# Ledger of designs, part 11: VH-VL binders against p58978

Target 1, 218 residues: p58978
Amino acid sequence: MTNTEIFNKLTNAIVTQDIAGCAKLTQEALDAGISPLDIITKGLSPGMKIIGDKFEAAEIFLPQIMMSGKAMSSAMEILTPELEKTKVEGEEGTGLAITFVAEGDIHDIGHRLVTTMLGANGFDILDLGVDVLNETVIEEAAKRKGQKIILVGSALMTTSMLGQKDLMDRLREENLRDSVKCMFGGAPVSDKWIDEIGADATAENAAEAAKVALNVMK

## First folded at step 5 (VH-VL)

Design s1 (framework fv_retifanlimab)
Fold by ESMFold2-Fast, scan of step 5:
Structure s1 (fold): chain C 218 residues (1-218), chain A 122 residues (1-122), chain B 111 residues (1-111)
Amino acid sequence: as target 1 above (218 residues)
Amino acid sequence: QVQLVQSGAEVKKPGASVKVSCKASGYTFTSYYMNWVRQAPGQGLEWIGVINPSGGSTWLDQKFKDRVTITVDKSTSTAYMELSSLRSEDTAVYYCARVPYKFWSGYAFDIWGQGTLVTVSS
Amino acid sequence: EIVLTQSPATLSLSPGERATLSCRASQSVDSYGNSYMNWFQQKPGQPPKLLIHDASNRATGVPSRFSGSGSGTDFTLTISSLEPEDFAVYFCQQRSNWPYTFGGGTKVEIK
């Protein structure tokens, strides 16, 4: 079976809430030599996007999206140890990544992949979760003055992107801007947007996010 | 065999400090967060805080942040919780418990220490 | 913080009977398509022991008579047929948000 065929089967397993099939296909993909990141970004995450769109369109409801999430979680149980194999032992002092999904966003599978890759690459992780107020992010950063900190935020909607600007404005207001690095991601986030709000970085995908974060924190 | 072994019981006076240790074995110490939880006699469980052993980063419940310090010694795979300005209401069994990062799923507080009784008496 | 309310406080049953324990959260503990609710068993003089993680997944070595269910704010732990060793206190715990919180416990005692 081609990689594209495997990815399509993984996507279908997520969409049809096939928990056992999703786990089996994930193991088969690994056995076929497909990278854990490709399995997630090209197979599993597209399925979560489809069910998210159906939920917004009221074609499915919360119990169905939860079952698709369970299928995703069963795959991640298999993939997480493989991602951890990329972790470099003895790379302490890389810094703390405070990870969060912007206020108003509640279903961001891509955020979890970014957080996992950061941890696998030597970052300490403080994951604040989804629908996170800027005040909460500011408070956690302020508690840790003098530490190497990168704030890693995701936004899936253009309205949520305005929260990223508000966070940057609040960091300047609280005299914390120079104490942290800031990296934002999500479909509407661009290099132009990062420049306009005065943040430090963005990345096209989760694998690049970890590499960019390491570069920013050097 | 994965296990967490804690230091022995302590008796302290009000205003003193106590430092409890938790020695890990049977797994990669830096791959799991270490949490601290306490239980007053006959009462429920109260979460104190967590440390990531790989980098030493901590997060503490607001009620403890001014009195608790959590540290690790990676060379001995040991975590420490120090509680200062002790009061009689701090009398409790203190537990360490490991957890994976807040990632997809996996284990939670799957391994606990045996507990350390800290008695604060005047 | 998320407040967890367990009911009943005490459940008096005989061996062989079914036990049903409830845990309600003040707000949803669901995130990333998963329910971050765990169940622990505690016997006198011992630390808590993990039974169920992420709402419905049995921990290694936990007998099949233990099962967890629920999502969002309402969760249930079921023991299908009580064995003598199952008489203990049971706590629910959420790891959806910092600070982690525990329920007040349900004591399952022999009649």
Scores: ipSAE 0.007, ipTM 0.494, lowest interface PAE 10.7, mean pLDDT 82

Design s10 (framework fv_retifanlimab)
Fold by ESMFold2-Fast, scan of step 5:
Structure s10 (fold): chain C 218 residues (1-218), chain A 122 residues (1-122), chain B 111 residues (1-111)
Amino acid sequence: as target 1 above (218 residues)
Amino acid sequence: QVQLVQSGAEVKKPGASVKVSCKASGYTFTSYYMNWVRQAPGQGLEWIGVINPSGGSTWLDQKFKDRVTITVDKSTSTAYMELSSLRSEDTAVYYCARVPYKFGRGYAFDIWGQGTLVTVSS
Amino acid sequence: EIVLTQSPATLSLSPGERATLSCRASQSVDSYGNSYMNWFQQKPGQPPKLLIHDASNRATGVPSRFSGSGSGTDFTLTISSLEPEDFAVYFCQQRSNWPYTFGGGTKVEIK
């Protein structure tokens, strides 16, 4: 089976909600010498994008999204130990990633993937979860002045996106902006938005988020 | 009782500015976003923008970015919309409307002000 | 921006009749199992009043004769049996993306 064939089969397993098949194909990809990052970026993530697009178009419904999420989770259970072995090279003390989903937002699948990729790539993790108040983020950052910190926030709805601007404004008001790096993601988040609010970065997908975060912390 | 009370009608000349107020009562002002919407006489509704009263952050429709400023005064639970460089086409009733921004609360304009008529004429 | 097209522009009906109002979006307003389409009623000299939020959920105090349905790009507001107070203009509104946009309205008038 070629790498392209295995990637296509992985994508199809996510799209068809084949939990067991997704796990099996992930193991086969590893056995074929394919890197964990390629399995995610070229096989699994494209499937999640397709299923997300179908859901936005009302071609599928919540139970199918949840099942595709379970297929992804079964693959990640296999990939997580391998990602630990194949960490992106970085200096000792890569830093702390404080990860969270914006106040008012409870979408957690993308957040969990980003958090996992950061941990696999040498970050210490403080995961605050979903529906996180900006005040909570500020308090956690303030407690750790002098530590290398990146704030990693997600907003998957325009209704929670204004919270990212408020967080940046609050960091400046509290004299904490220079003490942290800030990376924001989510479907409505663009490079233009990052520039407008004065944050440090965004990334196209969860796998690229780890690479971008390492570069920002360098 | 939750209510939004807006300032009174304004008559302005082309090129002038107008500032409309919206005073909130009966709820925690900073727990809801405040939106501004206008309606020309006999026409449909046009969304202008939104403010988060807690942090003061705003998003404005591109059409209005150069002419509109939205602000809040938390001490008086009042939102303001200022529109500059007025044209005859800006003649409309201007509404404030709140929206719950937290997931599970419906995210809809559930309470509206009574409206402020702004007339622009020479 | 997402363009909302309401049809018909005017419905002329009698009390007791069923009203069916359409709203079509230029692109999907769905995300994560929710359809971000709202419906408002407006009477002359009054601000709009929320009727339906997120496609099918009645706002507090709204009579059961009002119902919303649809997903993706095609939405319907139904009034099962018109009461005299229901003759008004109805607007759909999407909150899926900024800028928020409204349909042009459907006027329900007495025949």
Scores: ipSAE 0.007, ipTM 0.508, lowest interface PAE 10.3, mean pLDDT 83

Design s11 (framework fv_retifanlimab)
Fold by ESMFold2-Fast, scan of step 5:
Structure s11 (fold): chain C 218 residues (1-218), chain A 122 residues (1-122), chain B 111 residues (1-111)
Amino acid sequence: as target 1 above (218 residues)
Amino acid sequence: QVQLVQSGAEVKKPGASVKVSCKASGYTFTSYYMNWVRQAPGQGLEWIGVINPSGGSTWLDQKFKDRVTITVDKSTSTAYMELSSLRSEDTAVYYCARYPYKFGSGYPFDIWGQGTLVTVSS
Amino acid sequence: EIVLTQSPATLSLSPGERATLSCRASQSVDSYGNSYMNWFQQKPGQPPKLLIHDASNRATGVPSRFSGSGSGTDFTLTISSLEPEDFAVYFCQQRSNWPYTFGGGTKVEIK
């Protein structure tokens, strides 16, 4: 089986909610010498993007996205230890990443992937989870004024992006903006949007998110 | 019933401002973004912008940024669009329309207000 | 901004005939497997009514004679057999990117 064939099968396993198949294919990809990063970015993540888009479009509902999430989780249980083995030496102590999915957005799979990649690349993690109120994010940042912090918010729907602007405005109003870096991700988040709200960065996928976050925290 | 009810027609002189209201009922006001769209007589639809009623954050089309303010009053479940420095070309029917951001809540632009005719004439 | 071009501007047909309406986008409105294209019907004195969301999904209460198809930049709304109440103006709208934009509309009128 070629790498492309393996990636396509992984993508299909996520889309079809094949939990056992996803885990098996992930192990086979590792056994074939494919990097954990490539398995995630070329196989698993594309499937999660498809499922997230379908959910936003109301083509599928909460049970289906939850099952795709379980398929992803089964793969990540296998991949996380492998990612830990390959993390960049000397990057520990890079800072704290406070990760969250915007209020009203319950797409936890892309969030989980970004959080895992950040941890694998030397960040300490405070994972606030999904459907997180801006107030909660502000409170956690306020408790840690003076620490190296990056706020990492994910949105898979264009509508949840307005919450990101609200978060930025509130950080400025409470004199917390200069104490943190802010990175927002998700398919509808663009460089133009980041410039508009005055955030620090965006990334188009979970692997890029880790690279961009490291650059922002220099 | 889910409804968006807008304020009545307005006649304004050039240079004045107008504030149109959109009162929501039958759903959780803060679970839907509110969009504003206008339509000049006999013309097509033009999107103005959007507000998140929960936080009050807005995004406005560049054409409107200098003259439009969108706000909400959560206590009355009402959104407002204020357009300043009115010109004759602003004569249009102005609509509000909801957009869900929580799953299970309906479809983008599934519910619209009845429209508010704003006429700008000397 | 994404420009949407609808054609024809006017479609003159009789009740019972098939109507086929086109909407073309200046760039793709697809995002990794989904097409963010809506269709609306508007009658004089009324707000637009959602007919189709995400290229091909009928909104609640919309008759089965309405169907949407297409992906990328090329989309079609089909009315399989026109009823008297279907004579109206139809608009496409993309939700792929801000600002959201609408096509210029196609007027379906009685021949």
Scores: ipSAE 0.007, ipTM 0.519, lowest interface PAE 10.5, mean pLDDT 83

Design s12 (framework fv_retifanlimab)
Fold by ESMFold2-Fast, scan of step 5:
Structure s12 (fold): chain C 218 residues (1-218), chain A 122 residues (1-122), chain B 111 residues (1-111)
Amino acid sequence: as target 1 above (218 residues)
Amino acid sequence: QVQLVQSGAEVKKPGASVKVSCKASGYTFTSYYMNWVRQAPGQGLEWIGVINPSGGSTWLDQKFKDRVTITVDKSTSTAYMELSSLRSEDTAVYYCARVPYKIGSGFAFDIWGQGTLVTVSS
Amino acid sequence: EIVLTQSPATLSLSPGERATLSCRASQSVDSYGNSYMNWFQQKPGQPPKLLIHDASNRATGVPSRFSGSGSGTDFTLTISSLEPEDFAVYFCQQRSNWPYTFGGGTKVEIK
């Protein structure tokens, strides 16, 4: 089976809510020497995008997207230890990623993936979780003035997106803006929005988040 | 009791500006977004924009971006909408309405102000 | 922007009859298991009053004769048996995306 065939099968396992198949194919991909990052980027994440798009189009409903999430989680249980083996523990200069989902938003799957990918690529992680107040983010950043920090936030609905602008305004008011880098993601977040609020970058998808963060932290 | 109380009716000439206030009471002002909506006499509802009272961030409909400013004063729990370069077509009742932004709390304008009639005439 | 089309423009009915009001969106208003379609009632000289939020949930104090249904692009407000106080204009409204938009309204009037 070619790598492309394996990736297509992984994508289909996510789309068809095949939890056991997804885990099995993930292990087979690892056994074939495929990198954990490629399994996520080229196999699993494309499937999550397809089911997300179908859900937005009302072609599938909450039970199906939840089951696709379980299929993804079963793969991540296998991939997380492998990603951790590739971590550059104690690497100087990578920095701290403070990760969070905006106040009012409880969507966790994408956030967990981004946090895992950042950790696998040498970032120290402070994961604040979901429904995080901007004040909490500001306090954690202020405690660590002078450290190399990137704030990594997501908002998955327009209703929570204004919180990202409020966070940027508060960072400027408290003279913290220049002491951190800021990367935001989520379905409503665009390059135009990042420019408008004066943040540093957006994450295209969870698998690319670490590459974008490393580039921003140069 | 939860209520939104708006300022009184205004009569303005074309080219002038108007600033409408919306005073909130009975709830935590910063826990709800505040929206502004207008309704021309005998017409439907037209959304203007929204503000997050906590940080002051706004999003405005493209039709209004160049003429509308929405602000808040947290110390008085009051939201303001200022509309500049008034035209006769701006004659309408202007409403403020709160909305929850947290997932699971329902996404609706559940409390509205009584409305402020703004008349633009020469 | 998401365009909401309400039909019919006017419903002429008698007290005790069933009213069925339609709202169609130009694109889906569904996101993450929720349909961000709301219904409001407006009487002359009053602000709109919330009836139904998120397609099918009655607002506090709204009588059980009011019900909402639908998902995606097609939504319905039903009044099972009209009371005299129910003759009003009804608007649908989406909160799925900015700008938030309203339908043109359906007037429920006495026959």
Scores: ipSAE 0.007, ipTM 0.515, lowest interface PAE 9.8, mean pLDDT 83

Design s13 (framework fv_retifanlimab)
Fold by ESMFold2-Fast, scan of step 5:
Parts: structure tokens; C-alpha cells; sequence
Structure s13 (fold): chain C 218 residues (1-218), chain A 122 residues (1-122), chain B 111 residues (1-111)
């Protein structure tokens, strides 16, 4: 089986919600010497893009996207330890990424992928999960005042995006804004929105998010 | 019961400002966004903007950004919409309306205030 | 901004007849498997009342004669058999993108 063939099979397993097949193909890819990063970026992520586009177009519904998310999670269970085996202890000065999905939003697939990519690239991770109150984010940042911190928040709906502005305003009120970097992502998040709320960066996808975060923390 | 009660009718001269209130009761004020919508006599509905009562952040339609301020007073569960530099074409009924922001809660303006008529005349 | 066009502007019918109201969006209002199109009823001197949310879901207390359908850019509100209290103006509204926008309204009046 060529690398292209295995990537195509991984993509198809995500699209068809084949949880067991996705895990097996991921292990086969590792056994064939394919890097964990290539499995994610060339096999699994393209599948999630396809299923996300179908969901947005109303070709599939919430149960199907949740099942594709489970297929992705089964692969990540295998890949996360492999990524951890190769990373050295986080580079002094790389920093802590506090990752979260905005209050009211439960879309976690992109969030999990971003979190994993940040960890693979030398960040220490504090993952707060989904439906996270801004107060919780503020508290976690305040506890770690003086550390190199990047707040990495996602919002996949316009209805949860306004919370990102509330977070920025609260950081300024608490005198924490200068102590952290802020990167926000999600389909409705644009460079214009980042400029308007006074955050530091956005990234188009999970692979770019890790590169952007490293650049922001230099 | 869930209710939004607005302040009474206002008559203003061109160039003046008006501040309309919307008092919420029967629900957790900070769990819903509050929107403002207006309707000129015999015309359709025009959305003005929204506020998150929890954090106070707002998004306003570009048409209104220079003249509208939306605020909340959490202690009284009251939202306010202030419109400055009034023109005759601002004569309208102004409504507040709540909307849930959480995933899966049926995102619609489900509860509306009774409306406040603002008349701008010389 | 997303422009909503309602047709017809006026619909003249008798009690007991079926009413079909259309709303067309200038771009898709679908996102994440949902169609963010709502329908409101308004009577003179009253605020709008929610009838249908997210294209096809009837709001609490709304009679079963009201139904919504459609996806993407084309949406329909149907009243299967008009009652006297149904003669009103109906507005569609999209919530998929800021700014939120409303259609121009369809007036359902007695023939």
C-alpha cells in the first residue's frame, strides 16, 4: 500500500464514520513508518474538512459529525503517545498554551487538533475543554501570572464569537492583557475581527495554528 | 413568567438623544443576549444591534455604530439603547428582544418587549 | 449583508384557505447542518411573535396549522387552513450572520 493510498483510506474512514477502521488504519500507517504529523495532516484532517463542509451544507446532521469526531478521537488516542515520545521537554521559553472553546459552543474536533499540534510543537498544555466561561480562563491566567502564556480560544458560531471580545475586555480590566498572548480561531473569526478586539493572531487551520503560536511567543 | 418591559413613549426634537430601557424578569438575565430592533410606521423591521449582558460587549450594525450605545445594568436586569443626533427618519417603534446564545437552544428572538414609540419632530 | 425577499407582498384569502408565503435569501443561511431562518407574525399595535425557528421548528404554543420548510436560500411558511386570527403580517428573519436581517413582510388579508 502506498502512502497516498493509506492517506486516502484514512480520509475515507473519517468521512464514513468508521471508528474501528480509522484506529486500525492509523496503527498500520505508524507501522509503515509514516510520521504521526503526516497521518494527521495528510490523512485525518482532510477527512474532517470534508465532513465539516457537508455538515455546513446540511448534507449530514449532528449525529454524523459527532461520529466522525469519534473516529478522529480513536486515531488521536494512538497518535498522541507517539507525538509525546518524540518531543523533548518543552523548550525553555516556549510557554504554556491554555486552550478552550467559548462558552455556549461544544464544537471540539478542531479544538482537540489545535491543542495536540501545540503540544507536539513544545508547548505545555492546559486544556480547559468546551463551553468554557471567560471567568475560568481569567482565573487560570491570573494563577500563572509571570509565566509565558498564550490563550488559544475557538468559536465556530457567530453567536459564541462575541465572547472573545468580552474575554479581551476582561483581560484589560484585570491588568492581565500584557501578561498573555491571545490567538483565536474558528470559521467566523477573521483578521479584521482580531484587529477590532485587539487580540494577537488567528490561524486558518490547526497546522498553521501551531506555527503562528510559536511565532507570537518568540 | 418571562417578560421584557420597556419604558414609555418619547417625543424628541431633531438633534436630541433618546435612551430607551428594557427591564427583564422571570429568567437569568446574563444567560441570553439582548437585541434591539426598530420599525418605522407602516414599514418593516430593522436590526440595530446586540449586547451580551454578562460581559457588556456589543455588536452594532454599521448604520448605527456612530449614534447608538447599548448598555446593561445587571443589578436591575435592565438593558438600555441610547440613540443620539436624532433625525425625523428615526421615528419608529423600538423593541428589545432576547435570544439564547448556547448551542442547541433554538436561536430565535423568542421574547420581545412591548415596544417604545420614539417620535422625532420639530 | 444577507438580503431577504418575501413574496407575495400581499396575499388576499378567505378563512379556511391555505396560505403559502415565500422567503428568499441572497446567500445561504445554512450553517453546521441547520438553516437559521425564523418566521414571525405581527398584528397592529403588537410586537412580532415567534412562529417558527430554524426553518421548520414550531415555537411553543403555536398551532399545528403553521409549518415551515426549506433550506439554503429558499424558505416557505404554510398555514394549512386560515383562522380569523391569522390575518396579519408575516416576516422572515435570518440569524446565520451579523447583521441579522428581516424580510419586507407578507400581509395576509381577508379577500
Amino acid sequence: as target 1 above (218 residues)
Amino acid sequence: QVQLVQSGAEVKKPGASVKVSCKASGYTFTSYYMNWVRQAPGQGLEWIGVINPSGGSTWLDQKFKDRVTITVDKSTSTAYMELSSLRSEDTAVYYCARVPYKFGSGWAFDIWGQGTLVTVSS
Amino acid sequence: EIVLTQSPATLSLSPGERATLSCRASQSVDSYGNSYMNWFQQKPGQPPKLLIHDASNRATGVPSRFSGSGSGTDFTLTISSLEPEDFAVYFCQQRSNWPYTFGGGTKVEIK
Scores: ipSAE 0.012, ipTM 0.543, lowest interface PAE 8.5, mean pLDDT 83

Design s14 (framework fv_retifanlimab)
Fold by ESMFold2-Fast, scan of step 5:
Structure s14 (fold): chain C 218 residues (1-218), chain A 121 residues (1-121), chain B 111 residues (1-111)
Amino acid sequence: as target 1 above (218 residues)
Amino acid sequence: QVQLVQSGAEVKKPGASVKVSCKASGYTFTSYYMNWVRQAPGQGLEWIGVINPSGGSTWLDQKFKDRVTITVDKSTSTAYMELSSLRSEDTAVYYCARVPYKFSGYAFDIWGQGTLVTVSS
Amino acid sequence: EIVLTQSPATLSLSPGERATLSCRASQSVDSYGNSYMNWFQQKPGQPPKLLIHDASNRATGVPSRFSGSGSGTDFTLTISSLEPEDFAVYFCQQRSNWPYTFGGGTKVEIK
């Protein structure tokens, strides 16, 4: 099987919600000498982009994206240990991503996918979960002053978006704004909104989130 | 009993400002965004903007951004909408209405009774 | 902004008849598998009352004769058999994007 063939099969496994097939193909790709990063960026992430685009266009619904998310998670369980082997003790890593879904928002799948992609791309992860108070985010950031940190929040509703502005205002009030990078995502989040609240970047889908975060943390 | 109680009717001259209050009771004030909507006599509904009572952050429709200020007093569970530089076209009933920032689907389930603001010379 | 167009402007019907009200959005109000379209009833001198949220879900206490349907840009409110208290103005409202917008309303009046 060529690399292109296996990437296409991985993409199709994500799109068709083939959890077991996705895991099997991921292991076969590793056994063939394909790098973990290439498996993610050329095989798995294209499938997640297809599913994400369909979900945002309302062509598919929550059950389908949940199953595609499970297929992705199955692959990531195999890939995460391989990615961890690439870290060398004493080298400064990519940084810490503190991931969370805004207070009042319980949509979990997009958050898990973004968190998984960040971890796969070398970030250390502190996952605070869903319905997270800004106070909790501020406290976790304050405990880690001087560390390389990116706050990664999502809001899937316009109603939870004002919480992102409140978080930015509180970071400034606590003299923490310059100590962290801030990336926010979700369907209502735009580049205009990021500029307005003074955050660093937006991440609108899981496949692009890691690339944007890496660029921000340069 | 969940309710929103608004201040009484106001009569103002063109160029004046008006401040309408909306007092919440029967629920956790900071768990819902507060929205403001107006309705001119015999006309449809027009959304003005929203405030997060927890942090005080607002989003205002571009039409109102230069003339409207929305604030809250958490100690009294009261939201305020102040509209300045009043014109005759601002004559309307002004409503407050709650929207959960949790995913619950029950947006705009509770409304204030309305405050009639009349702008006349 | 998303423009909502309701039709017809007026429905003249008798008690017991079926009412069908339409709301068309200028762009999709669907996101993440949900249609963010609400329906309200308003009577003179009263604030709007939530009837249907998220296209098809009845609000608490709303009679089963009220039903909502649709997705994307085309939505319908149906009253299966009009009661005297149902003669009112009905508004659709989208909660998909800021600014939130309302339709122009459909008046259901006694024939």
Scores: ipSAE 0.006, ipTM 0.528, lowest interface PAE 10.4, mean pLDDT 83

Design s15 (framework fv_retifanlimab)
Fold by ESMFold2-Fast, scan of step 5:
Structure s15 (fold): chain C 218 residues (1-218), chain A 123 residues (1-123), chain B 111 residues (1-111)
Amino acid sequence: as target 1 above (218 residues)
Amino acid sequence: QVQLVQSGAEVKKPGASVKVSCKASGYTFTSYYMNWVRQAPGQGLEWIGVINPSGGSTWLDQKFKDRVTITVDKSTSTAYMELSSLRSEDTAVYYCARVPYKLFGSGYAFDIWGQGTLVTVSS
Amino acid sequence: EIVLTQSPATLSLSPGERATLSCRASQSVDSYGNSYMNWFQQKPGQPPKLLIHDASNRATGVPSRFSGSGSGTDFTLTISSLEPEDFAVYFCQQRSNWPYTFGGGTKVEIK
């Protein structure tokens, strides 16, 4: 089977909520010599985008997206040790990524994937978890004035995304905006939205997020 | 042979500081976060903070943020917790405990603990 | 922070009896089918020892008489038939959110 065929099967396993098939195909892809990064960016991540788009359009509901998340998690359990083998040491100036999922948003899979990719690419990680209050994010940024920090927030729902504007407003009110970089992700987040709220970046998928974050921190 | 070995018991006066060490062996030091947890005599477990040994970044419980510093020495695979401005209420056994860095997969738990360091604060 | 409430505070039982320990979280510790609840055993003068991770998975070397169950906010640790070495304090711990929090403990003591 070609690499393209394997990637398409992985994408379909995510979309159809095939937990066991996703794990099996991931192992087969590794056994065939495909890099962990390619499996994520060309096979798994496209599936998560499709399922996220369907959820946003109300074509599927929470139980379906949860099952697709389980399929993704089963693949990532296999891939994470492989990524760890080639982990880049953080250089002076790489910086700290403070990662979180917005208050009221329990959609964990995208957050964990972005956090994993940032860590694999040399960032030091402070992972605040899911359903994180903007107040908590502000406090952690305030404690670290003068450090090279990027705030990395994820939201899968438009209602959770509005909290990103509130976070930006609070950073300005507390005179912290210039002390940090801000990158937001999630299905409803667009370049236009980032520009409107005055954040620094977004990325289409978790693997791209690491590259974008490195560029923002230059 | 995976183990965490902590420094010995300390007796300090109120207002002093204490620095407890935790030496790791038998695994890749930077692949695990290192947590610090304390237990007052006869009481439950209280989380203090965590460090990512790879970059040195820490997160501390709000209660400890102004008095605790957690650091690592990668060359010796050793983590340190320094607690300043000691009070009698700080009398406790202090533990280090590792947790896997990875965010995917089961088994992400405090699987290996140090033997504990008793810190007694008395005049 | 997530508050963990363990009940009962003390269980007084004889060897051979079944022990059932409860842990309730102030909010769900689940995400995409994973329950981020762990159980530890602690004996006097010793550090805690991992028994169960992620609600229901026994740690390496832990006897089969120990089992964990539950999801969301309600979790149970069961010891099917108490052995003399099982009389100890048991703590639940969540890792879904920082700060990681522990329950107050349940002491399993001999009758």
Scores: ipSAE 0.081, ipTM 0.644, lowest interface PAE 5.8, mean pLDDT 84

Design s16 (framework fv_retifanlimab)
Fold by ESMFold2-Fast, scan of step 5:
Structure s16 (fold): chain C 218 residues (1-218), chain A 118 residues (1-118), chain B 111 residues (1-111)
Amino acid sequence: as target 1 above (218 residues)
Amino acid sequence: QVQLVQSGAEVKKPGASVKVSCKASGYTFTSYYMNWVRQAPGQGLEWIGVINPSGGSTWLDQKFKDRVTITVDKSTSTAYMELSSLRSEDTAVYYCARVPYRYAFDIWGQGTLVTVSS
Amino acid sequence: EIVLTQSPATLSLSPGERATLSCRASQSVDSYGNSYMNWFQQKPGQPPKLLIHDASNRATGVPSRFSGSGSGTDFTLTISSLEPEDFAVYFCQQRSNWPYTFGGGTKVEIK
């Protein structure tokens, strides 16, 4: 089958909530020599976009989008180790990425993808997970004063964005702001918001996150 | 168990300022955002602003940004709202209200009546 | 800012009757599979009390006669059979975006 055929089947597996089929097709795509990044960007992510669009149009409901998320997650369990094998050897001193999802937020698919892409592109990773207190982020940064660090956080709702401003204010209070770079993502996070809180960058999606982070750490 | 206790009623002249306190108990003060809302007698609710007690970060409605300051004292688990340049239309009951990330304002203070009259 | 319009302003009903209250938002309050619209009840001399959070979820201790529905921009609070204690003012409130905003309120009064 052609790569296009495989991508279309992966997209359809996400859209139809076929968890087992999505995992099987992902393994078949890898076995066919398709890169993990192409599987994600050309097969799986398009399916999540379709399901999101259908949810916004009220054609499907929350249980269906959650099941599509499980199908995506099953594929990512297979793809994550393969992305790590294709890791680009970064120059010495690329830096440490401290990755986290804001306090009160438990969605991790986008977070896992960003974290994996950063690691594949030469960053050392300290993954704090989801629902992470700003105090924990500050503590981990303070322990590593003098190291090249980028804080990579996400927020899924406008209410959790206030936490990003709080983190920036706390970094300034602790005299840590100039010691780190800060990149925030998530659907409500905009260039205007980043400028307003005085952070360094945002990325539109996980695939761009590593490129943006590398540029910020230059 | 969880309580927000506000300071007592205030009577002020036009042009003065007022500082209302809101003392929290029964939960971890720094884990929840604190909001301020007012209600003129017989009228609806008007949101003033919010503070993250952990870092002190605030977001204020544009109507109030030049006259309102929201602060916290973590050592006493107390939030404060100071409103300056008082006018008669500022006469209202002022409420503090806690908001968890996932939910609405779930716990409210009892309210503080601020009367502005000459 | 998101403007919330409640209708009717006043609803005059007798105990046992069904009350239907509407709240319309000037833009969608939906995000991530959830509708960030809340409903509060206020009785004279008391702070507002949370009834419904996130469009349709009843708050702890709230009687089953209260229900919320809707998504996007159009929301409804329903009281299936009014009890004497239900005659109060009801406010909708969005927490989708800063600034948080409230509707003008609907007063449910005894006919």
Scores: ipSAE 0.005, ipTM 0.440, lowest interface PAE 14.8, mean pLDDT 82

